# Ledger of designs, part 53: VH-VL binders against q96il0

Target 1, 167 residues: q96il0
Amino acid sequence: APERGAERRDTAPSGVSRFCPPRKSCHDWIGPPDKYSNLRPVHFYIPENESPLEQKLRKLRQETQEWNQQFWANQNLTFSKEKEEFIHSRLKTKGLGLRTESGQKATLNAEEMADFYKEFLSKNFQKHMYYNRDWYKRNFAITFFMGKVALERIWNKLKQKQKKRSN

## First folded at step 19 (VH-VL)

Design J1
Fold by ESMFold2, last read:
Structure J1 (fold): chain C 167 residues (1-167), chain A 119 residues (1-119), chain B 108 residues (1-108)
Amino acid sequence: as target 1 above (167 residues)
Amino acid sequence: QIQLVQSGAEVKKPGASVKVSCKASGYTFSNYYISWVRQAPGQGLEWMGWISAFSGDTNYAQKLQGRVTMTTDTSTSTAYMELRSLRSDDTAVYYCARDVSYGQEFDYWGQGTLVTVSS
Amino acid sequence: QAVLTQPPSVSVSPGQTASITCSGDKLGSKYAYWYQQKPGQSPVLVMYQDTRRPSGIPERFSASNSGNTATLTISGTQAMDEADYYCQTWDDSTGYEVFGGGTKLTVL
């Protein structure tokens, strides 16, 4: 396919208009639950006057959200697939079909399903323990940087007040 | 395009050390672990340990404890493995691998780095 | 520590089905993983979590894990499948990774 000549964004407007009020009044947004992870994503606001510490905090929060979303999306898929395979395998061992006579998916009773839950937890125990450890480490780091940003903002406000009081 | 690119081959004397680098690209480096795996000539794969790119936490194989150090540099998305007090039986190809599932699954591998320990 | 045992070699004719076994105590209570390594190349993950196939791996690759044995199966084997294959799991007592000794697949 012939591509049109690439022109830079020309005379006007070459930028995107902001929808938010001035930088201080814009906030992060919370979206609906993700189909796979069941977690609500945060859409982070990037202010025009973001300090290096503020940037570090935002990136840390963004990376942690990505990590958390991916972990639960993957685990929910794994759980669902292994559950169906376990039910299928046990039904075949009993000589039963995959569907009831009414056409609904056949399943196992609660005692039989308990075996699946125990097996799944056993296979995934260490993974979930490391996830929990990493989750706490990430949240501690986020809290630490929130504190640093708060102190930075107080210090900047005090410097601005000092300049206004003296020439 | 997820890639792990390792440093070049090295020849070392017994008693020296070697530091192999592994530069990652195409994914969020801090969200995954890096495992190191080695393979002696004509032999199978041997796991050496992993490092968390987020926290710097490590887990080393007991056989190598005290001789190996794994580090990361998040600003360059690079992992490092240093093996000290080299012996002739450390001659191997050293691989880095992206480690998902906390040391259980290695989905992308570097090209390998041959380290030869010879007098 | 856990030990994974694989046959040293398996030979098949082109188009036939190759089966590579991996034996370990209580292996079916853990996940098994499979890696392909061609001469002069790094390993490539070809099966994960017992039965799952990564995107980009041909459908002719399949795997199972039950009891003490995991099995990698390659149907319609091609000359390009000639490689060393390693199974892998972890040791419950140490948490360390364990690889099998490897199986050389030859396509005659």
Scores: ipSAE 0.726, ipTM 0.867, lowest interface PAE 0.8, mean pLDDT 85
Fold by OpenDDE, fold request of step 21:
Structure J1 (fold): chain C 167 residues (1-167), chain A 119 residues (1-119), chain B 108 residues (1-108)
Amino acid sequence: as target 1 above (167 residues)
Amino acid sequence: QIQLVQSGAEVKKPGASVKVSCKASGYTFSNYYISWVRQAPGQGLEWMGWISAFSGDTNYAQKLQGRVTMTTDTSTSTAYMELRSLRSDDTAVYYCARDVSYGQEFDYWGQGTLVTVSS
Amino acid sequence: QAVLTQPPSVSVSPGQTASITCSGDKLGSKYAYWYQQKPGQSPVLVMYQDTRRPSGIPERFSASNSGNTATLTISGTQAMDEADYYCQTWDDSTGYEVFGGGTKLTVL
């Protein structure tokens, strides 16, 4: 009997797309959509002389990306599973098989599917509300740190210019 | 491996405060919530509240409002629960749990911390 | 505040199917979660989001949630399944998490 592999919650391997950005790239790279979340991962550039503030920003962005990837991967999986269960349950209740006479997957009508969507949205409403709240907070924090990093860079450039004028 | 390790047992007098720690490891601490659940001897589970490790947002059970404070330290991946004005009925095992779904799903639990409130 | 009601105890013989119910107003419109707690141990998540089983939980564990009742089913109950079981959901108005009173499962 083939060992039905325990559905490891595939902690989606941080599908750091083996896309190694070109070694000479000084920019963030966007990878292909993740197979679970459908979100495009960003490969963050790490400067050779990364400041503590830049590092903090990068870490925050990375953590936020991980958070988003995990959320949507799980949400998509939940949606798919519940949808399938709903369809199967409704078909069974109707005395219909999972496959039509033509061998196609039996589908529910739009009205029945509307019930599923309504129920799914209702059950996940709170989760989505908290997600949205946290999404805004995270993005605000990122934007704030981006501003700080920008100011730091400006300040450092000004100091360098002053030092060059004094010599 | 994901682990939540709590501080040791505490014995307190009525009116005192207790602060229980919960050190998390094996995951990105800031991406999850921490919920606290207590269990009095021979009783069921009672949810106390949750905290966002990212924002520090909290939601406390109404019964504990004004007496409980939850905090996190992201630098040490540690959550804290402080309960003030302790009563005999606060005698319980206190658990921290990783909350995966904004207070809904507790997939990993600490080992528990016994807090005994005795005169 | 939402209240979840569980039977205080359920007894089953080894190999039989155990069924533990959790009743709450409109519980079927929310997700139900189930936790197993053995004496002197921390709770363990055994079912999440009504029907989903965490990794490492035996296939004999299943759950459903419809109407006002969530049900945890343990098929082919084993002696090792003797524990307290708690259902959990949330209150929509407060965002509070709510546990059932717990059910002691005894395997006779």
Scores: ipSAE 0.872, ipTM 0.942, lowest interface PAE 0.5, mean pLDDT 92
Fold by OpenDDE, last read:
Structure J1 (fold): chain C 167 residues (1-167), chain A 119 residues (1-119), chain B 108 residues (1-108)
Amino acid sequence: as target 1 above (167 residues)
Amino acid sequence: QIQLVQSGAEVKKPGASVKVSCKASGYTFSNYYISWVRQAPGQGLEWMGWISAFSGDTNYAQKLQGRVTMTTDTSTSTAYMELRSLRSDDTAVYYCARDVSYGQEFDYWGQGTLVTVSS
Amino acid sequence: QAVLTQPPSVSVSPGQTASITCSGDKLGSKYAYWYQQKPGQSPVLVMYQDTRRPSGIPERFSASNSGNTATLTISGTQAMDEADYYCQTWDDSTGYEVFGGGTKLTVL
């Protein structure tokens, strides 16, 4: 069976910013903006005694971050490619070259570009609606688990105080 | 490597139900949708519906409303499609596909599951 | 519901350019996707978002989408390109995915 080569989609290599937080940090760290998504990745702290609930929250946050990074990386790439294709197509239709006589990249006027933006937004409208819906659902879930983790931490602190009073 | 592996072929009687599984691997399962597409023998592709692996939200084709149920298990990275009240015209190869663009783009497909409905 | 219409068959000689059309109301205002299916195999995405080619798909595959018609073009068609080709889009009112009827490409 021919090895169906792993179609590496030109998924923008998740260039996970090589930002390594200090090893002794007990906090989440925010990295520089990703070059494709323009989103700042968060490096999540992992406690030594991470509870199952804390682990679930962390995983949900990590997955949501990955989801956001992938969405915006792909959206930005799509936008850039379609914009370039639009400009090239319009210049060609006008009988203009891709470069001006001065050697600068030929550009379209604001009115022509407005047509591109309108078309792009129209084509991507449904995708954006679903993205927004999922974004709210994910953040709601994260917030819910944050609340649960907070309650668990309070309960554990109360138990520890009771044990110290009994000894 | 991204893979979708479906359950084996099924033979059912009219009026019965069938449940097809689709095990996903090689990616974060909860970050994508799963679409189901069927193909009757010698016919074209028919979209059946999609499910969000994160939220469990579903959208079913109107023709299949009330008869189809899609579910996911994130713990096993598995999608399920159940079709009830089977008819002879439900005889088809059923495909699961990873949906990258909220129902719009099917970049990876399962190998297909043949469901035969015969008296 | 949106309907996509494809020719049932297209024939081309080896090395020639094959063109497969997909017609739908306001299809140019949406994205078109193309799938290749060989006998006994699962569909394979060959074009996405009108003009974009997945990795691993040969450069001889191209596509356009304008007005009411999307077109898949295969330049320098080879025997291995013989397959069924399906266009796909969505319905704006329902969010349903819609496939064309498929086109059998024969390389003669």
Scores: ipSAE 0.871, ipTM 0.941, lowest interface PAE 0.5, mean pLDDT 92
Fold by ESMFold2, fold request of step 21:
Structure J1 (fold): chain C 167 residues (1-167), chain A 119 residues (1-119), chain B 108 residues (1-108)
Amino acid sequence: as target 1 above (167 residues)
Amino acid sequence: QIQLVQSGAEVKKPGASVKVSCKASGYTFSNYYISWVRQAPGQGLEWMGWISAFSGDTNYAQKLQGRVTMTTDTSTSTAYMELRSLRSDDTAVYYCARDVSYGQEFDYWGQGTLVTVSS
Amino acid sequence: QAVLTQPPSVSVSPGQTASITCSGDKLGSKYAYWYQQKPGQSPVLVMYQDTRRPSGIPERFSASNSGNTATLTISGTQAMDEADYYCQTWDDSTGYEVFGGGTKLTVL
């Protein structure tokens, strides 16, 4: 029988902020840091007279924010889970318990933890390289469309002033 | 629900080309790469390459360089893989897969498209 | 360029533990991934990033990756686990994806 499924891996929850801008806001809003990504989401304003170009820019910014939030939320989760696994593995190799006498989670000293940090960075090197490249490409695209929107708005203001003077 | 739906089976003659489509749904298409993987009858999986749905950047397996072209259409959330100058050893099931780790991890796969190359 | 070697087949009785190995040079310095493919079906991700199990994959599936060897382990093996299993990683020098040759798990 064919199998259908939702997202099946360990992953951070969808990162949409619970902050809601005021009903009559005419501006983009910056929310508090997302619990999983540590990034501040932008809540985008949608004007009633949004041009097709403005819609493309808003969609591009929304998709890029989602992409960035998902990347860091997932990397933070992966880092946390692999750190815990590394500590547990090293404690078991030493024959030590997972908790101290006080009931707190046992950990390793700084020199031992340095091995984990080095391994994590090494395993994730190529992924972060592609992330950085894609981040720059997305920001270039956003800047390009912001320029086009700015010129469109200037043009519209000039046409309205020209029409008003002629009337 | 995340889904990748591929075009139907193809029968081609040697020297022809084939273009397989992969329509994505249930996620933001532009935020992920699509990898293409093929499997000859009775054989294992062979990675062909990936494409960024955002930028159109590609990375093709060396064996296929010059014969393969991958594209996307973000307006239809569809990825395409075209393989040219077909040979009998290109007979395989061709899969698209969502690529969540920049070429490292394939979490959702299409149903596969059988391409048969015969005289 | 990286090469991943898997045994062609593994046979186990129902209820026993199956182990499928994947060998590659310094594989433990990278992430290993595992895919299950039942006859006539698409591959399905069953383990990712060495030890992670996707939601919907039974807890009897586990995996490890150390040194030159990644291992997929299925405890309490059931008839429904009969499939081909592929390991996968990447090649640092080319950036290409690399699959193992596959292991046919038979449950007798």
Scores: ipSAE 0.736, ipTM 0.879, lowest interface PAE 0.7, mean pLDDT 87

Design J12
Fold by OpenDDE, fold request of step 21:
Structure J12 (fold): chain C 167 residues (1-167), chain A 120 residues (1-120), chain B 108 residues (1-108)
Amino acid sequence: as target 1 above (167 residues)
Amino acid sequence: QIQLVQSGAEVKKPGASVKVSCKASGYTFTNYYISWVRQAPGQGLEWMGWISAFSGDTNYAQKLQGRVTMTTDTSTSTAYMELRSLRSDDTAVYYCAREQVYNDKNFDYWGQGTLVTVSS
Amino acid sequence: QAVLTQPPSVSVSPGQTASITCSGDNLGSKYAYWYQQKPGQSPVLVMYQDTRRPSGIPERFSASNSGNTATLTISGTQAMDEADYYCQTWDDSTGYWVFGGGTKLTVL
């Protein structure tokens, strides 16, 4: 039976987490870590009477989650690939095989790997800086909308209490 | 399918302004940047700047500072580039591109381009 | 501002290997990107992060970035590969994307 070559999906699948939270859950659920990003996806609960503000918050959280998942999935993949390429290139330059005589994967020393890390960080510096900046902005926005939603909920509860007192 | 669809060709006089639109579809608009690149006839690619579709933060090429404004409308997933005080040397095809600032592929999707002709 | 220098033109016979170089002082510390542009068309990303090929780009396309030189290699060049090729990198000093001047690849 010809081994169907696992088509290495170089694109981190937009991992629709197959995790289905229980249908009766009134809470957000945290799924298992994603294979590529290592981030745990959150399944956001949608209330039956979701306000426009709550919906906006949920959407922002979902989009931010997707953004984070994509970033880390790609970052991890890039890191792994470049590390492997670096090791292979360096070993080749040294005239060393990819495997030791004992059949183990040949490794580089700490100094050589330090060069890799330095280069990798240099190449990805901009990416990381912008990611960090935008991460803070996104989280600030989420927090801000969480505050708004909280205030809206308080206000709605107060209105309901007033109506109950007037009847 | 991911698509960037730009507005049609424009003919402007010197000193006028042009606003080019770029409608994005097929992806979460706010998770990416939009870069603008122009190409004068028979010339190379020139990066103009980018805008974050999430924050609205912009970065403009120094040569265009004060004359260019990039904006986004998240409700319509549309990016806009306005270039003011047009000159003859601004005659170019203007491209929007999705920029993966946080991803590996940089300008992975491009609009079809918008020809802006500046003529007296 | 970083400057990326490309040869203005490269000619290759069908089936031969084309090599397009991009030289710049920042290329040793930054990723190189490559775009193909055919006449009257939008640029298409053909290589990203020095050596990575997007899906849908033929395997005959490869790239490297070593020292201050990025190289796009097209093995078994075909007539359909005739286009302008642009390298791109980030310049930390300016905070701008910089394109090379472009290379016209002619398949003779």
Scores: ipSAE 0.784, ipTM 0.891, lowest interface PAE 0.6, mean pLDDT 91
Fold by OpenDDE, fold request of step 21:
Structure J12 (fold): chain C 167 residues (1-167), chain A 120 residues (1-120), chain B 108 residues (1-108)
Amino acid sequence: as target 1 above (167 residues)
Amino acid sequence: QIQLVQSGAEVKKPGASVKVSCKASGYTFTNYYISWVRQAPGQGLEWMGWISAFSGDTNYAQKLQGRVTMTTDTSTSTAYMELRSLRSDDTAVYYCAREQVYNDKNFDYWGQGTLVTVSS
Amino acid sequence: QAVLTQPPSVSVSPGQTASITCSGDNLGSKYAYWYQQKPGQSPVLVMYQDTRRPSGIPERFSASNSGNTATLTISGTQAMDEADYYCQTWDDSTGYWVFGGGTKLTVL
């Protein structure tokens, strides 16, 4: 039987969380942590009479969630891979095997690992800076639209009350 | 499938402006940046700048400051690059590329390129 | 502005290993990216973040980044691998992407 080479999916699948909220849910649901990003996905509730502004907010939240999931999934994968490669490279340079005599996974000392972390942070500095910047911008936008939606809902409730008083 | 489709070839006179379009599909447009890269005939790749499809923030190469403008239309998932005051040395194939500023793959998808010829 | 230096050309026989170097002072602190460009085609990402291979890129492609030098290695080079190869990195001082001058790989 040909060994089906496990295609090491080096890319975090953009796996939509298979978490399905109950069909009768009238609120947002939080799923379990994603295995790659470790972020809990939110399943956003869609009201029957969703306004254009509510829809815009929902889309922005969904897009931002996708954005965050992708970022952290890739970041975690990159970190894990580079860490492993660093350890292997350093062990090889030292003439050490990947396993100790006791069969445990060989590791590096704290000083050597500090070098890894420094290098990793340096290489990812720009990425983190832009992520943080855009994270704030996205959250600001979401908050702004949340405020607008809240105002719209208040206004609609007031109009309905006025109409009921006039009849 | 993810695709970037650029506008067709352009022939311009010196001093004119050119606007190249790049229509994106197959992904959430606002979650990525669009970078522009040009390549003069027989030359290497030159980065021109990028734009955030979310915020509209731009970063232009210093050499092109004042002459280049990048824009996006989120409703059509289209990026635009305008280059003004064209010179003969601006003759190049212009590429748009999806940039994963936050992701590992940088320029993972490219447009087919747009030839811009600047001739008298 | 950071400068990435590549050899202008590399020649290799079919089945041999091709090695393309990219030298730059910031490569020790930044990721290297590699692009393949065939004549009349758009560039294609072949390696990202020093050592990572995109889906669809053959396993014969590998890369490393050590010190101030990134290296693209193509094992068992094939005729279809004949192309221009560009390294790329980020320059924090300018906030720009920088490409190498490109290397023409010829498979003889």
Scores: ipSAE 0.780, ipTM 0.891, lowest interface PAE 0.6, mean pLDDT 91
Fold by ESMFold2, fold request of step 21:
Structure J12 (fold): chain C 167 residues (1-167), chain A 120 residues (1-120), chain B 108 residues (1-108)
Amino acid sequence: as target 1 above (167 residues)
Amino acid sequence: QIQLVQSGAEVKKPGASVKVSCKASGYTFTNYYISWVRQAPGQGLEWMGWISAFSGDTNYAQKLQGRVTMTTDTSTSTAYMELRSLRSDDTAVYYCAREQVYNDKNFDYWGQGTLVTVSS
Amino acid sequence: QAVLTQPPSVSVSPGQTASITCSGDNLGSKYAYWYQQKPGQSPVLVMYQDTRRPSGIPERFSASNSGNTATLTISGTQAMDEADYYCQTWDDSTGYWVFGGGTKLTVL
């Protein structure tokens, strides 16, 4: 008895967060969420006839993605580490072990954890304000260059139309 | 490999100006700030100011406002610090360092230092 | 503007534990950073965000930050640890980085 659709083997089940697009793609690619930042990386297409302005826009987008990925990876790690330190410190103050009798990680109730969240947000408030300021500056710059590229492409279409009509 | 390489030592007269360079490599220059820090002989570290390599925004220590200008050239990944109207008490080693207030690590890479001597 | 105060010097014997303090108003509500500087060299980051140690820094370096005081602790102090040590924090009100005056660690 013949079987349809020959059996496919699964690759490693790792859920790899690093995405590698096909080398001959003509499009930007969006990968899975990065393991550390939780942001999806974009792998940008580089066309053969990319103008200097288009190159500048692509580099700005690439650098901004790297910058944003780094920030959230660092903040997620800092949050996780300080949360564990807070829990361990409070458990020690209460005379409790780091694990329950069942072997699970001991934790604090929601009211107790609220102190951590308040302290963390207060300590990091100004950092996040500087991040937000820089984020807006980058997004305005990207939007500005996107507009310039759009105008450049319209101008090139008009110039090519005039050249073809002259022949 | 991340590296900050500064320009060589300088000797200046009082009233002159000096411009120290700091060339970055091994990381995306526009994603960080550069701080300038100086150290007079036998003294501690004195923060001078920071510049965003992305926007060119600066913040200068109050003592130096009006005398210092920090700039960057993103095409060469180079930061510059210019100090004008030099006095003898500006004699110091001048460092550049990579930073950004919302990073977990700050001042994790420093230039080798540039000795600026101001004498008559 | 914030002011960070350090003792001018600390002396320890080899193998002893050195503690270098850094005092500032509400410093425990800010992140503290520590730098080591040997003669003729650039500063090196040795502790960040109060308690974190960069890769390549020996485990004998540790730090804490609570109340008005951050403390850098070097256990099993070695001759190579002899250096100047600076604390640092960010001053939210001015947008300035602020260094302490420095502490000379002498290993006798």
Scores: ipSAE 0.741, ipTM 0.886, lowest interface PAE 0.8, mean pLDDT 87
Fold by ESMFold2, fold request of step 21:
Structure J12 (fold): chain C 167 residues (1-167), chain A 120 residues (1-120), chain B 108 residues (1-108)
Amino acid sequence: as target 1 above (167 residues)
Amino acid sequence: QIQLVQSGAEVKKPGASVKVSCKASGYTFTNYYISWVRQAPGQGLEWMGWISAFSGDTNYAQKLQGRVTMTTDTSTSTAYMELRSLRSDDTAVYYCAREQVYNDKNFDYWGQGTLVTVSS
Amino acid sequence: QAVLTQPPSVSVSPGQTASITCSGDNLGSKYAYWYQQKPGQSPVLVMYQDTRRPSGIPERFSASNSGNTATLTISGTQAMDEADYYCQTWDDSTGYWVFGGGTKLTVL
């Protein structure tokens, strides 16, 4: 499944570190769903010995999370507003109020709502195609840098073993 | 505060090229596109093209295909528009604006404009 | 390629309602945007996604989009609303943004 939300990421440990402070963590954290985007943000850990390549990857992931959170927050708001406008228009044409006697929002049945869903999908189809294209470009870039970081870490371990044997 | 600050006015002869810069601040530059829009004296707005600040992908208005190049420098958060083989009808104020087709708001921030005058 | 047509000018008296139209084939199936431009200044977004108003834009600005026509409406028009107004939409077939020709609003 494509990475559209925030999930735990592997982090580099800081070596022989003692208990982390209550407001700090040695690992990425996945937070609760954002009320606007409905995505779970990742709170990224910044290790003490972060290489330039690791920093580039982390910034790319942070920027991509911000970008994705913004898109879904905007899309959710647009959907909600246009849905309410559609319902309001149809209820007004029927001579009905916007709320039931209990104060809950009045709505339309599934058949009546089908016109809204079709219209919304049609209006937003190309928008989503551009979003998906940009999402795949970002996913490719992130995956590429993850591979580069993995190779860098393997190479550094080999250099450490080589130096220990020379002593 | 979100700002787009453009380079200064240019005077060029026909056949020359011009390169206008647009420095962005106050937002994550790579998360948006930059569009370029021009306006000839006394005329309306003409869209020229967009560039993705993340990927460098571009789309140019058909009228300008082959004469325009848009680029970005993410390290300075700056977009560039180069128009080649200038003609007198390229005299206009050139604007940059931030946008992205799948956002709710688009063209919500504009640069101050750069006057390019093409005369013999 | 899509074409957006606007009247070249609209005149209203102060306090009256101004209506600026923007016509395009199937425009109601696309999102419409509106910009205000005062002399010597950059355009300013005043309406987006058909009916939505950015923060900082007065409530007297409203807009609609249905069929082939989007309409910008300014109620209680003030002298400071005198400006050029442009509609805009996205053309799915080309991937271009398209502007209308502009409408000069004069407040007499």
Scores: ipSAE 0.740, ipTM 0.886, lowest interface PAE 0.8, mean pLDDT 87

